# Designs tried in a protein design chat: VHH binders against p30636. Part 31

Target 1, 243 residues: p30636
Amino acid sequence: MSKKLKPFEILEDSCASVCIWLNGEPTAISNRAENLWNKAKYRVATDGAVNEILKRKSFVEWPHIICGDFDSINKQIDTKNAKVVHLPDQDYTDLSKSVQWCLEQKTLTSWEFENIVVLGGLNGRFDHTMSTLSSLIRFVDSQTPVIVLDSRNLVLAVPTGDSNLDVNLEMTTKMCGIIPIVQKETIVSSIGLKYEMENLALEFGKLISTSNEVTTSQVFLKSSSSLIFSIELENWVYKLDSL
Key: E = the ipSAE of ESMFold2; O = the ipSAE of OpenDDE; V2 = 0.75 times the mean of E and O plus 0.25 times the DockQ between their complexes.

## First folded at step 23 (VHH; framework vhh_podentamig1)

Design aa4 (at its last read DockQ between E and O 0.86; V2 from the best seeds 0.81)
Fold by ESMFold2, last read:
Structure aa4 (fold): chain B 243 residues (1-243), chain A 120 residues (1-120)
Amino acid sequence: as target 1 above (243 residues)
Amino acid sequence: EVQLVESGGGLVQPGRSLTLSCAASGFTFSDYYYGWYRQAPGKQRELVAAIYEKGKLYVDSVRGRFTISRDNAKNSIYLQMNSLRPEDTALYYCARYTSGVWVSEGFDYWGQGTQVTVSS
């Protein structure tokens, strides 16, 4: 059986999601992201995001959870009524620790959610973007999908083996990339792309699929290693009230 | 002198097959990757198929009907076109790519083309 990936379900009103607001970069969050944050069943902010959330207090709900180390809390951040969760392990990134903590809540506190959505992980410092991609790969085999959104992009990891990916074409420009982020040769076959791959070897520094295009609402991918799939969102999804 | 010479085009009925050939000369054949492009009248040139050292790429409209192949011993690239349709009517070009170039980024050399016309 193939793994079924339905990343656009995060945009459905019936979808129960955890939303993690990872970074405070001003360009990271669009009106679509604000609405997604507000409708999330569980809102989790890292301490780096608190100032940006405060700037948007007329438009966004306060987090349920603020995560970070205690030295960030001691920097005089006002947590208000949010529960503070200390994640002190310095061997893992803030995103990886936050995702792991959220997954544990399914058993420890009986949280019920279908997806983890990450905001703010693709902007600002480039090394933070690389860390976000590393975290996506780290959790690629989780039963709960992790999807990253920013101002123009929806990004997820695709596991080794067979995957069927559902795409809401009307919400996208259809422009996509299939990125062999694992540092070894990755053999890929596909159905549902403008440029169909047949046992094609991809590898960073050799060949990567950029400026490909989704042509159907269901994309099949067969891969010998994990991949990053990126798709560009339509402008109206990005900036709903832009003039 | 880099040369790519296409052959094998012609007039054929729908549902029939053709094999296009491309003979390459003037460079080390095994150092490069190759593709077939086509251009119908009034249309932009589009990729049909590409062959890399490991694996192949097809535009979605020809997947399952066309097969690209290469023969390093003969310095040749082929396009087997089965189940031809009138919309496959076009001038077909053989193209060369350097290492690491994804097909949407272009190619560095092409031939003069060979005409394929699919008509009842």
Scores: ipSAE 0.699, ipTM 0.889, lowest interface PAE 1.0, mean pLDDT 86
Fold by OpenDDE, last read:
Structure aa4 (fold): chain B 243 residues (1-243), chain A 120 residues (1-120)
Amino acid sequence: as target 1 above (243 residues)
Amino acid sequence: EVQLVESGGGLVQPGRSLTLSCAASGFTFSDYYYGWYRQAPGKQRELVAAIYEKGKLYVDSVRGRFTISRDNAKNSIYLQMNSLRPEDTALYYCARYTSGVWVSEGFDYWGQGTQVTVSS
């Protein structure tokens, strides 16, 4: 069975999305991202993101949820009407904990959403970027898609087996990467790319599919292991923090 | 002396087939990966197909029509081209890769090329 992934639906309409705002570089959050945040069904801010949200208070809605270990909050912040959720587990990143919590709400509460959109997590400290990718892989088999966005990229994990990715070509530069990130043999076949793979082994230190291009609105991937898919977004204008 | 010698090109009508061959000599054939490139008049050179340790790569325009293969016993690489189109007209080059590098970044040697012309 082929898994259907529709990561671009979130950019069209986020009304059925959980949006998680991670701490990161201010330039990672564009005006488009702010709009996505404002329209999201559920707005979840990590504790580290609260300061940035406050700086942008005239442009962005307040979060429904503020979650994290709160170690990074140095100032007394008025959480206003947001529900504060303490996530003390230090074994996991803020992203991983936040995603897990959101998924639990879907199961345990009346939360209904179709996908999770993460704003940030790909900029700044490189180790944090790697952590973000690791988190994506952690949830790759979730029934709820997790998509990470910054000011330039859309990134998601692709599960083992057959996947069908819907791609809005008009929203991208078509530049993409298929990245073998797990420590398993990764044999990949593809349909819908400029450089089509046929049972091609991808491996760090050897061959990885970077600077590939999406050529169709549907990309089919068959992989023996989980993958990271990245595509560059077009007309993604970042906002500089002037404060 | 390292040599890659392409052959099999020619003039053919649309819809027909050609098989290109690349004969390698002067080095250990099995130590390298290989690919086919093509360059049409007035256009940039482009990767057509590549064969690695495990798996193959094709440019989308030839996927399903072209097949790359290798024969270590004959020190040869092949490109079976079916359902040829006028846009396939180009000089075709065989290339050697020192390692599994993506697309065109890793070749260190290529032949003189063989001309393929598809015309009615």
Scores: ipSAE 0.884, ipTM 0.957, lowest interface PAE 0.3, mean pLDDT 92
ESMFold2, look of step 23: ipSAE 0.698; ipTM 0.886
ESMFold2 (binder alone), look of step 23: mean pLDDT 81; pTM 0.820
OpenDDE, look of step 23: ipSAE 0.861; ipTM 0.949
ESMFold2, look of step 24: ipSAE 0.694; ipTM 0.885
ESMFold2 (binder alone), look of step 24: mean pLDDT 82; pTM 0.823
OpenDDE, look of step 24: ipSAE 0.850; ipTM 0.945
ESMFold2, look of step 25: ipSAE 0.676; ipTM 0.876
ESMFold2 (binder alone), look of step 25: mean pLDDT 81; pTM 0.818
OpenDDE, look of step 25: ipSAE 0.854; ipTM 0.946
ESMFold2, fold request of step 26: ipSAE 0.669, 0.630, 0.624; ipTM 0.880, 0.865, 0.866
ESMFold2 (binder alone), fold request of step 26: mean pLDDT 81, 81, 82; pTM 0.820, 0.817, 0.821
OpenDDE, fold request of step 26: ipSAE 0.881, 0.879, 0.882; ipTM 0.956, 0.956, 0.955
ESMFold2, last read: ipSAE 0.641, 0.637; ipTM 0.864, 0.864
ESMFold2 (binder alone), last read: mean pLDDT 82, 81, 81; pTM 0.821, 0.817, 0.817
OpenDDE, last read: ipSAE 0.882, 0.879; ipTM 0.956, 0.956

Design aa5 (at its last look DockQ between E and O 0.83; V2 from the best seeds 0.00; counts 0 for: unsure alone 64.5 < 65)
Fold by ESMFold2, look of step 23:
Structure aa5 (fold): chain B 243 residues (1-243), chain A 120 residues (1-120)
Amino acid sequence: as target 1 above (243 residues)
Amino acid sequence: EVQLVESGGGLVQPGRSLTLSCAASGFTFSDYYYGWYRQAPGKQRELVAAIYEKGKLYVDSVRGRFTISRDNAKNSIYLQMNSLRPEDTALYYCARYTGSTWVSEGFDYWGQGTQVTVSS
């Protein structure tokens, strides 16, 4: 059976999500992201995100959890009623540790949620963006989807094999990318894109599918390796600011 | 001298089939990749299909109806067009790509085209 991917569920009012605030540069966070954070069933901030949350305290709710190794937290920062979780492993990124910890709460505690949404990690230092994509691939086979979102992008990993991806076309510009980030032969076939791939080899330095376009609300992808799928969001906040 | 010569166009009824050919000369054929483009009157040129080192690409309006292929022994590229519709009416061009190029005008040569007209 093909895997069903429903990344736009994170934007529905009834969706139970864990929201991880990895970092919070102004261009990475939008009103949509702030609303998603405020409505999240569980709010998890990494220690590097706390100052950005404080800057937005009139607009965003305080985290339920603050996690990290705490080497970078200023001693005067008040954690308030947030639970502090130490994730000291130096071999993994803050994102990878945070996602892993959240997934463990689904199996080890009473946490119930349908997805993990990550804010940040697509802006600032480019090598951090690459680490974010690596983390998405690491968790691609999790039963709980991990989705990265910022003001312009929704990004997720697509597993090896057959996948059906639900797209809410009205929330997007439809512009999308199919990106072969793993070091393994990546052969892709698709249905539901403007430029349909038929057993097409994708590889950095040769051919990657950027500036493709979703044409249906159901996109089929068949791949010999895990992929990154990205789609550009319609940015209603910036449209209002431009009036 | 690089040359790409399209042939096989014509007038055909809806629902019928047609095969376009593109004969290449003046270069090492197997070193390159190829695509078919079309331009209807008053419209922008659009990619129809491309064939790469491994695999193929099709614009969604022709998926399942058109097939691109290449024959290195004959230095030729083909477009098999089945279940033709009036909206397939256009001047069809073949193009040579200098590298693995995703849906762009990164081709360096194209022919003069062959006309396909689909009408009742």
Scores: ipSAE 0.689, ipTM 0.881, lowest interface PAE 1.1, mean pLDDT 85
Fold by OpenDDE, look of step 23:
Formats: C-alpha cells, sequence, structure tokens
Structure aa5 (fold): chain B 243 residues (1-243), chain A 120 residues (1-120)
C-alpha cells in the first residue's frame, strides 16, 4: 500500500501542527514561517531558538514549550508562561529529542496534532543540517509526518516502498531533489518528475536526483530505501499569507 | 580516439517507430554510462534518456514511448522510439557519462547527432 504524504497542508493551515523552532540563521525564518508558527496548535522552541523568538517578539507568539539542555539559552531570559522541558540526552540531536517528546505527548497526553513542522533546521552550521536530515530519517516511519521548512525549502523523508506525494505546484518553483541519504542500496522509480527514474540506483558520489522538477501535483516514488525529498518553495505562500 | 557515432534517424510519420543506434569506439565501453540528448530547432538541448549501471532515466515527455538500452558486446547504445510525435523532431545525440552525475557535468563526449523528423 502506498504511503500518502501531504506536506503542503502545513502551508495551507498549521492549526493542526506542532511547530518546532530550532536553532538556525535568522533569515531561515521568513514571514511565512512566522505565520505558520503563530497559528500552530503547539509551539515548541528549543532553548537556542528562544533568543531569536525574543528578538521577534513583536511578530511571533511565545512558545508553549521550551525544551533542550539549556546550554545556549540566555540565563537572563524569562521563560514566562512556557513549560520548560529538560532534555539532557546528548546522544540525540535537539530535533530528535524534541520530535520524540512531541510524539510522546501525543501518545501519553491529550495532545492531538497531524504533523510536525520544523523551522530553522536546514541552514547555518552544515553539521546541524545533517543532523536535521538524520532526524527526518529516524522518524520516517512515524505515523506523524515531520516536515522541515526554511525560507526556500520544504524537506521531508520518504519511506521505503511506495509513496504518493501531494505537491502544491503553485507554492513551489517545482525544482526538487530526491536524495539517497541512507547507507543502503537505494533503487528508485518515479512518476511525476521531469526526469523519471526507472529502477535507478541513487548513490552519493555517483548519481543523485538533484535539480529535478516536479511536473504534476501527484508524485509517485518507489524506493528500496528511505529518501530525502526536497522541493524549492516560492518566495511567498499566498494561502498562508492571506490568513 | 574516442568516438560516438549515431545512426537510425530519418523522416517518419506520427505514430511510427524508429530505433537509434550509437556505436562507441576508442575506449572501454563498459566503464561508462550513456544517454541520449536531443535538440529541436530553436530549443535547448535536453536529456531524453540515460542508462546507468543500475536503472534508467527518461524525460517525462518520452516516458512509456522510448526505451534506452545498451549492448556491451557491440559497444552500442540504442534508443527505441515508439509512438513518435511531431514534437520529437530533433537532432538526437549520443553522450558518454562518467557516472558522476546525470546532468551536464556528467558527460564528456558527444556524437555528431542523427536527425529525427516526425511529420505527416
Amino acid sequence: as target 1 above (243 residues)
Amino acid sequence: EVQLVESGGGLVQPGRSLTLSCAASGFTFSDYYYGWYRQAPGKQRELVAAIYEKGKLYVDSVRGRFTISRDNAKNSIYLQMNSLRPEDTALYYCARYTGSTWVSEGFDYWGQGTQVTVSS
């Protein structure tokens, strides 16, 4: 059975989303991201993100949750009415810890949400970007989709097997990448791309599907291993900006 | 001398089929990947199909109609073109790929091309 992925729903309405604000470059958080954050059902900030949120206090809502190891948070900063969650485990990335915690809330508490949107995980320190991708792969089989956004990109993990991606073409430049990031043989077939793959092996150092193009609103992928799918966003999201 | 020589082009009516061939010489054929490009008048050169170690790639407009294949014993690449359309009219080029990428950076040699014209 094909896995249905609808990552663009978050750009239409984030009211059913958990939004996680990660550390990153300020420019990674666009007005679109701010709007998404403000309308999210649950706002979760990592400790490092709090500083940026404070700088943007006139434009963004305060987080419901502040989580992390609190090594990077300014000690002079008041967490206000946010619930502080200590996540001390250094064996996992901030994103992984945050996502895991959110998923646990869904299971153990009254938290109800349909997806997790991550802001700020794709820029700045490149090792952080890699950590973000690793985290996406970690949760690729989750029943809750995890989507990472910055000002330019929408990124998600695609599970092994058959997947059907709903793509809002109007919100993108259609430029996309299908990236074999896991250390397993990755054979991919596709429907709905400019350059269609037929049982094509993708591998770093050899062949990866970058600078591809989505040609339809439905993209079908069949893969022997998990993938990263990336698509370039337009500078603005009209539906979200109109809200 | 590295050579790629295309053949099989011609004038055909819409709906007909052609098979293009590319004969390679001057290098170890099995060490490389290959593709077909085409350039229509007034348009940019575009990738049509590629064949790699494992798998194939097709531009969406030819998917289901064109088939790329290779014969190592004959040092040849083929492009079976079925259900040809007027928009398939172009000069078709065979290209050698190093295998490092599927885009323009990945090829290092081209043939002279064979003309395919689809017209009623």
Scores: ipSAE 0.837, ipTM 0.935, lowest interface PAE 0.4, mean pLDDT 92
ESMFold2 (binder alone), look of step 23: mean pLDDT 80; pTM 0.806

Design c0 (at its last look DockQ between E and O 0.04; V2 from the best seeds 0.00; counts 0 for: pae E 17.4 > 2, placed apart)
Fold by ESMFold2, look of step 23:
Structure c0 (fold): chain B 243 residues (1-243), chain A 120 residues (1-120)
Amino acid sequence: as target 1 above (243 residues)
Amino acid sequence: EVQLVESGGGLVQPGRSLTLSCAASGFTFSDYYYGWYRQAPGKQRELVAAITEKGTLYVDSVRGRFTISRDNAKNSIYLQMNSLRPEDTALYYCARYTSGTQVSEGFDYWGQGTQVTVSS
């Protein structure tokens, strides 16, 4: 009935994640993102992201998988020990194809993971950021959550219906947004925000909930359509099990 | 009033150790988080280490060499600096911040700094 969302589990040592590094501006990836990448159970890079990894001045582990449509680029890429996967479908974005491929590995191989974490999807061209949000909505009902992260933001989709969202307040500035990106009537109720909503209609061009603030570690959302939830990250990462 | 006072800086040869101290006064010590920052000549101030109730954080350039700690009885935080390098030469600042604020924006009080110079 109620969906439980635990997006901060990606920062725990006991959480097995796939980390997807998309091509984007090289300098947008933070130390937090590098640590997530290095600790990921499976590391998947698009072909453009390999160039960014090679340019990093800090230590970054090599990908397990390099994917993309190499035929259209016809570039020589030193893949070292990484497995190369061709994802040639031109009807879907690199993010959507990469997520779908990762989900298929649970069925086709012995891959086991609890989350998909995406890096690089919130920087560079703004229309790519919009595409990232669209992909989050596309996978909102997946059994495996998809979370996008950069130096300042943690972003995920919230499904239609009732959701309970766990927030690690110490890792955030608490500043958040609840965004009605789906083109359907979006009626929202909330518990745990500074500016609560009670059967409130949200619509681009009229009213959306930005510059809101999480007030508790448990946020309840009820929505008639899927939402984008964003929260601003504090510049600290804690290793809870090692403290 | 609110004060953060750094001490323990000095001139030291490469490979040696130094301990910086920061004494806090004029507020309830346990209500805040703390960090050490440094600023080399001509460079921007950078985080070195931070400590909260639940753990510590270090930048990669000092991990394994520097240790941040706190003494709740003395309202103090410390930076133990081992295996010092010329690149560690900087003015070192103690800073406090509240949870839920960004490191670069969330410090509301800074000490005056203590100079560390690592040179032959």
Scores: ipSAE 0.000, ipTM 0.110, lowest interface PAE 17.4, mean pLDDT 80
Fold by OpenDDE, look of step 23:
Formats: C-alpha cells, structure tokens, sequence
Structure c0 (fold): chain B 243 residues (1-243), chain A 120 residues (1-120)
C-alpha cells in the first residue's frame, strides 16, 4: 500500500497541527510560518526559540509549551502561562525530544493532532541542520507526519516503499530534491518529476536527485530506503530578489 | 534596546494620501536597511516596500503609489502612500534589515505598528 503524504495541508490549515518552534534563526521563520504557528492547535517552543518569539510578540502567539534543557533561556524570561517541560536527555536533539514528547501526549493525554510542523532547523549551524534531518528519519515511520518548514523550504522524510506525495504547486517553485540520507542502499523510482528515476541508485558521492522539479501535484516515490524530500516554497520577495 | 516606533496612521478616504513614519533608536541607524510590512485583518503579513543594498523594492500592488524613503539624520523611515485604496487597510509595521542573500531573510526587528484604514 502506498503511503499518502500531504505536507501542504499544514500550510492551508494548521488547526490540527502541533507546531514546534526550534532554536530560532530569525531568517528561518517567515510570515507564513508565523501564521501557521498562531493557528496551530498546540504551540511548542524549544528553550532556544523563546527569545525569538519574544522579539516577535506583536506577531505571534505565546507557546503552550516550552521545552528543552533550558541552557539557552535567559533566566529572566517569564514563561508566562506556558507549561515548562524539561527534556534532559542529551543523547537526542531538542527536536527529537520535542517530537517524541508531543507524540507521547497524543498517546497519554487528550492531545489530538494530525501532524507535527517544525519551524526552523534547516539553517544556521549546519550540524543542526543535519540533526534536523536525522530527527525526520527517526520518525519517518510514525503515523503522525513530521514536516520541517522554514522561509524557503518544506522538508519531510519519505519512508521505505511506496509513497504518494500531494504537492501544492502554487505554493512552490517546483524545485525539489530527493535525497538518500540513510546509510543503506537506496534504489528509487519516481513519477511526477522532471527528471524521473527508474530503479536508480541514489548515493552521496555519486548520484543524488537534487535540483529536480515537480511536474504534477502528485508525486509517486518508490524507495528501498528512507529518503528526504525537499521542495522550495514560493515567496514573492524571493522572486524580487531574483530579478 | 532596539526600538522601531511607527506613526502617521489613520482613517482616510480612498484616493487620499498618507505618510507613515518610523523612528529608530538603540542602534546605529545607518548600518541597516529598512522596510515596511502590513497585515490586513485575516491576512498574512506582507512586505510592502524595502530599501536594501540591492535598491528599493515594492510589492506589485503598491508600485507607483507608495514610496519608501529614509532620513539618516532623523533616524527615520517613511512610507508615502498615495492613491490609497480600501485594500490598503492594514496595520503597518516598520522593520529593520541587516543583510542577507535574500531580502526576506534580512529583517530582524519590527515596530508595534500603525493602523491605516481606507474607507469611504
């Protein structure tokens, strides 16, 4: 059975989403992301994100949850009415811990949501970007989709086997990448890309499918291993910059 | 503390003009660039105009009607809005821009906003 992935639903309506705000590069959070955050059913901020949220207090709602190891939070910051959750495990990234915690709330509490949207995590420190991708892979088989979003990119993990990605073409530049990030043989077939793949081995240091293009609103992927799918979001300001 | 304070908003009739001002403080004004955002009810905040290292830019809907300018001596940014339309009704924000590969990535501070209402 093909797994249906609908990552763009979060951009249409985030009312059923948990939104996690990661350690904030200001550049990572677009106006779109702010709107998503404000409408999210549950707003979860990592400790490092709190400062950025405060800077944007005129535009964004306060988080329901603040979580992390709190090493980066200014001790003078008032958490207000947010629930503070300590996540002390250092073996995992703040993102992984936050995602895991959210999933646990779904199981253990009355939390109901359909997906997790992560804001940021794709820019700034490169090692953090890699950690974000690792986290996506960690949860690739979750029944709850995890989507990472910044000002320019929408990124998600694609599980092994058959997947069907719904793509909102109007919200993107159609530029995309299919990236074999796991340390396993990754044979990929595709339908709906400019450069189609037919049982193609993707491998770092050899061939990867970057600078590809989505040509249809439905992209089918078959893969022997988990993948990262990245697609560029449309932004009029970006268009202006390119002129 | 970095501060941006907008002023000049108000209620105007369609076709009229309005000039918004933004007073900056708490940093070296000349070291940065600037822009104006607006947020209409129920809509996303959008960049309206900016002065950057790449020049002056405008969203299409305001091009030819709005003019962004700066006065370094007054640490101020302005948005001259001519031929106002009902669709220009929004809360307008001044924003500081540092630098970046893309203009959208460079904004890091905003004011509290000034309300502009265009109604007959």
Amino acid sequence: as target 1 above (243 residues)
Amino acid sequence: EVQLVESGGGLVQPGRSLTLSCAASGFTFSDYYYGWYRQAPGKQRELVAAITEKGTLYVDSVRGRFTISRDNAKNSIYLQMNSLRPEDTALYYCARYTSGTQVSEGFDYWGQGTQVTVSS
Scores: ipSAE 0.020, ipTM 0.430, lowest interface PAE 4.2, mean pLDDT 89
ESMFold2 (binder alone), look of step 23: mean pLDDT 80; pTM 0.807

## First folded at step 24 (VHH; framework vhh_podentamig1)

Design ab1 (at its last look DockQ between E and O 0.92; V2 from the best seeds 0.79)
Fold by OpenDDE, look of step 24:
Structure ab1 (fold): chain B 243 residues (1-243), chain A 120 residues (1-120)
Amino acid sequence: as target 1 above (243 residues)
Amino acid sequence: EVQLVESGGGLVQPGRSLTLSCAASGFTFSDYYYGWYRQAPGKQRELVAAIYEKGKLYVDSVRGRFTISRDNAKNSIYLQMNSLRPEDTALYYCARYTSGVWVAEGFDYWGQGTQVTVSS
């Protein structure tokens, strides 16, 4: 059966979401992102994000959880009522550790949420962007969807097999990418794109589907391996930031 | 000399079919990827279909109606066009790609084109 992915619906209502605020460029967090954060059922900030949150204290709610190694947090700052969670494992990225921890809360505690929305992680240091993508792939088969966004991009992992992506065309420029990021043969077919793929092998160094365009509100993908799907958000986000 | 020569165009009524052919010469045919482009009067040239080492690409407007194929033994590329529409009217070009680049970014040679006119 085709896996239904509804990233835009998820972003429209964050009341059932865990929102993770990653350290990154301040411009990555738009007013839209702030609204998502404020309405999220659970707000999780990485240690590096705390400083930015403090700067925005008049606009954003305080996190429920602060997690990380705390190397970037001003030690003089009061964590207030946030639960501090130390995640010492250096083998994984902050995002991976945070996502894993959140998923564990579903099992170990009374936490109930339907999805994880990650704010940031796509800009700034490029190696961090790659880490974000790696994390998405790590959790691609999770029953809990993980969506990463910044002011310009919405990104998620697409699992092997058949997927149906709901796309809010009005919220995007329709410009998208289908990226074969895993080190396995990636044969892709698509419906709903400007450039439709028919059993097309995508591979770094050869052919990847960048600068494609979504043409319908539903995009069907069939892939032999996991993919990264990226779509550009409409400038509405930028307009809101100017107000 | 590198050459791409298109043929098979013509005047047809809507709903009819045409098969375009492109004969390549002057280079090792199997070393390249190929595509069909079209340009309607007053419009920009657009990709119609492409065939790569493994897999095919179609512009959405022709998906399900057009089929691109290649015959290495004949050094030829084909575009089977079914269920033709007036909006398919254009000069159709065969193109060679030097590598697996996306869409038109890597073309290096074009044919002279063959005219396809769909009219009632």
Scores: ipSAE 0.826, ipTM 0.936, lowest interface PAE 0.4, mean pLDDT 91
Fold by ESMFold2, look of step 24:
Structure ab1 (fold): chain B 243 residues (1-243), chain A 120 residues (1-120)
Amino acid sequence: as target 1 above (243 residues)
Amino acid sequence: EVQLVESGGGLVQPGRSLTLSCAASGFTFSDYYYGWYRQAPGKQRELVAAIYEKGKLYVDSVRGRFTISRDNAKNSIYLQMNSLRPEDTALYYCARYTSGVWVAEGFDYWGQGTQVTVSS
């Protein structure tokens, strides 16, 4: 049976989410992202994000958890009442370690949440953006979805097999991409896109689906490998800054 | 000389079928990928269907009604159009792609076109 993906639930209701704030670029944070952070049931900041949170203390809540490797002595962090979690493993990125730690809290501390939302990770250094996409693929089969968000983009991994993706058409420009980042043959079929794929092979360096458009609130994807799906949200920051 | 020559257009009633053909010459046919585009007067040219080495792509308005195919032995590309509607009325062009070109990025050559008119 088809896997159901509901990435817009985070934006449409008060579902219980963990929000992870990476060392994100300040220009990627919007009022929508600040609201998601403030409403999150659990707020997790990486050690490098604390200064950005302090700069915004009038608008954003303090984290419940501050995590990182803390290998650099140069970082002076006033943690206030946040719990400090040491994640020293140098074999994994900050995002992968943070996501894994959060998932473990369902068993170890009985945390209850339905989604992990990541702020940052799509802007700044491009190699960090690629690392974020790699982490999404790593967790694609998790029972708890991981969604990355910035002011313009909502991004998630889609698993192998059949998937139905719920899209809130009111919150998107409908522009989307289907990206075959996995190093395996990726054959895709779709229903609900302007350019419908029929057993189409996608591969970096050959063919990828960019500038596609969702045409319905239910998008069916069948894929032989995991995919990255991106969809453009309305950019509230640009609208607020216009004359 | 690179040539793509479309044929098979005509006047048909709604609900009927047509098959468009495109004969290619002047280059190695198997090295390229192909698509059909259409343009109605006053409208932008739009993709209808494309055929790549592995798989096919269709614009949503024709999915399930149109089928693109190729025959390497005849250096030809086809568009089978079933359940035709008045909005399918347009000049239809056969187009050639280099490897790896997504339909939003364009194509390197197209023919003169064949007219399809669907009216009652």
Scores: ipSAE 0.692, ipTM 0.883, lowest interface PAE 1.0, mean pLDDT 85
ESMFold2 (binder alone), look of step 24: mean pLDDT 81; pTM 0.819
ESMFold2, look of step 25: ipSAE 0.666; ipTM 0.877
ESMFold2 (binder alone), look of step 25: mean pLDDT 82; pTM 0.819
OpenDDE, look of step 25: ipSAE 0.814; ipTM 0.927

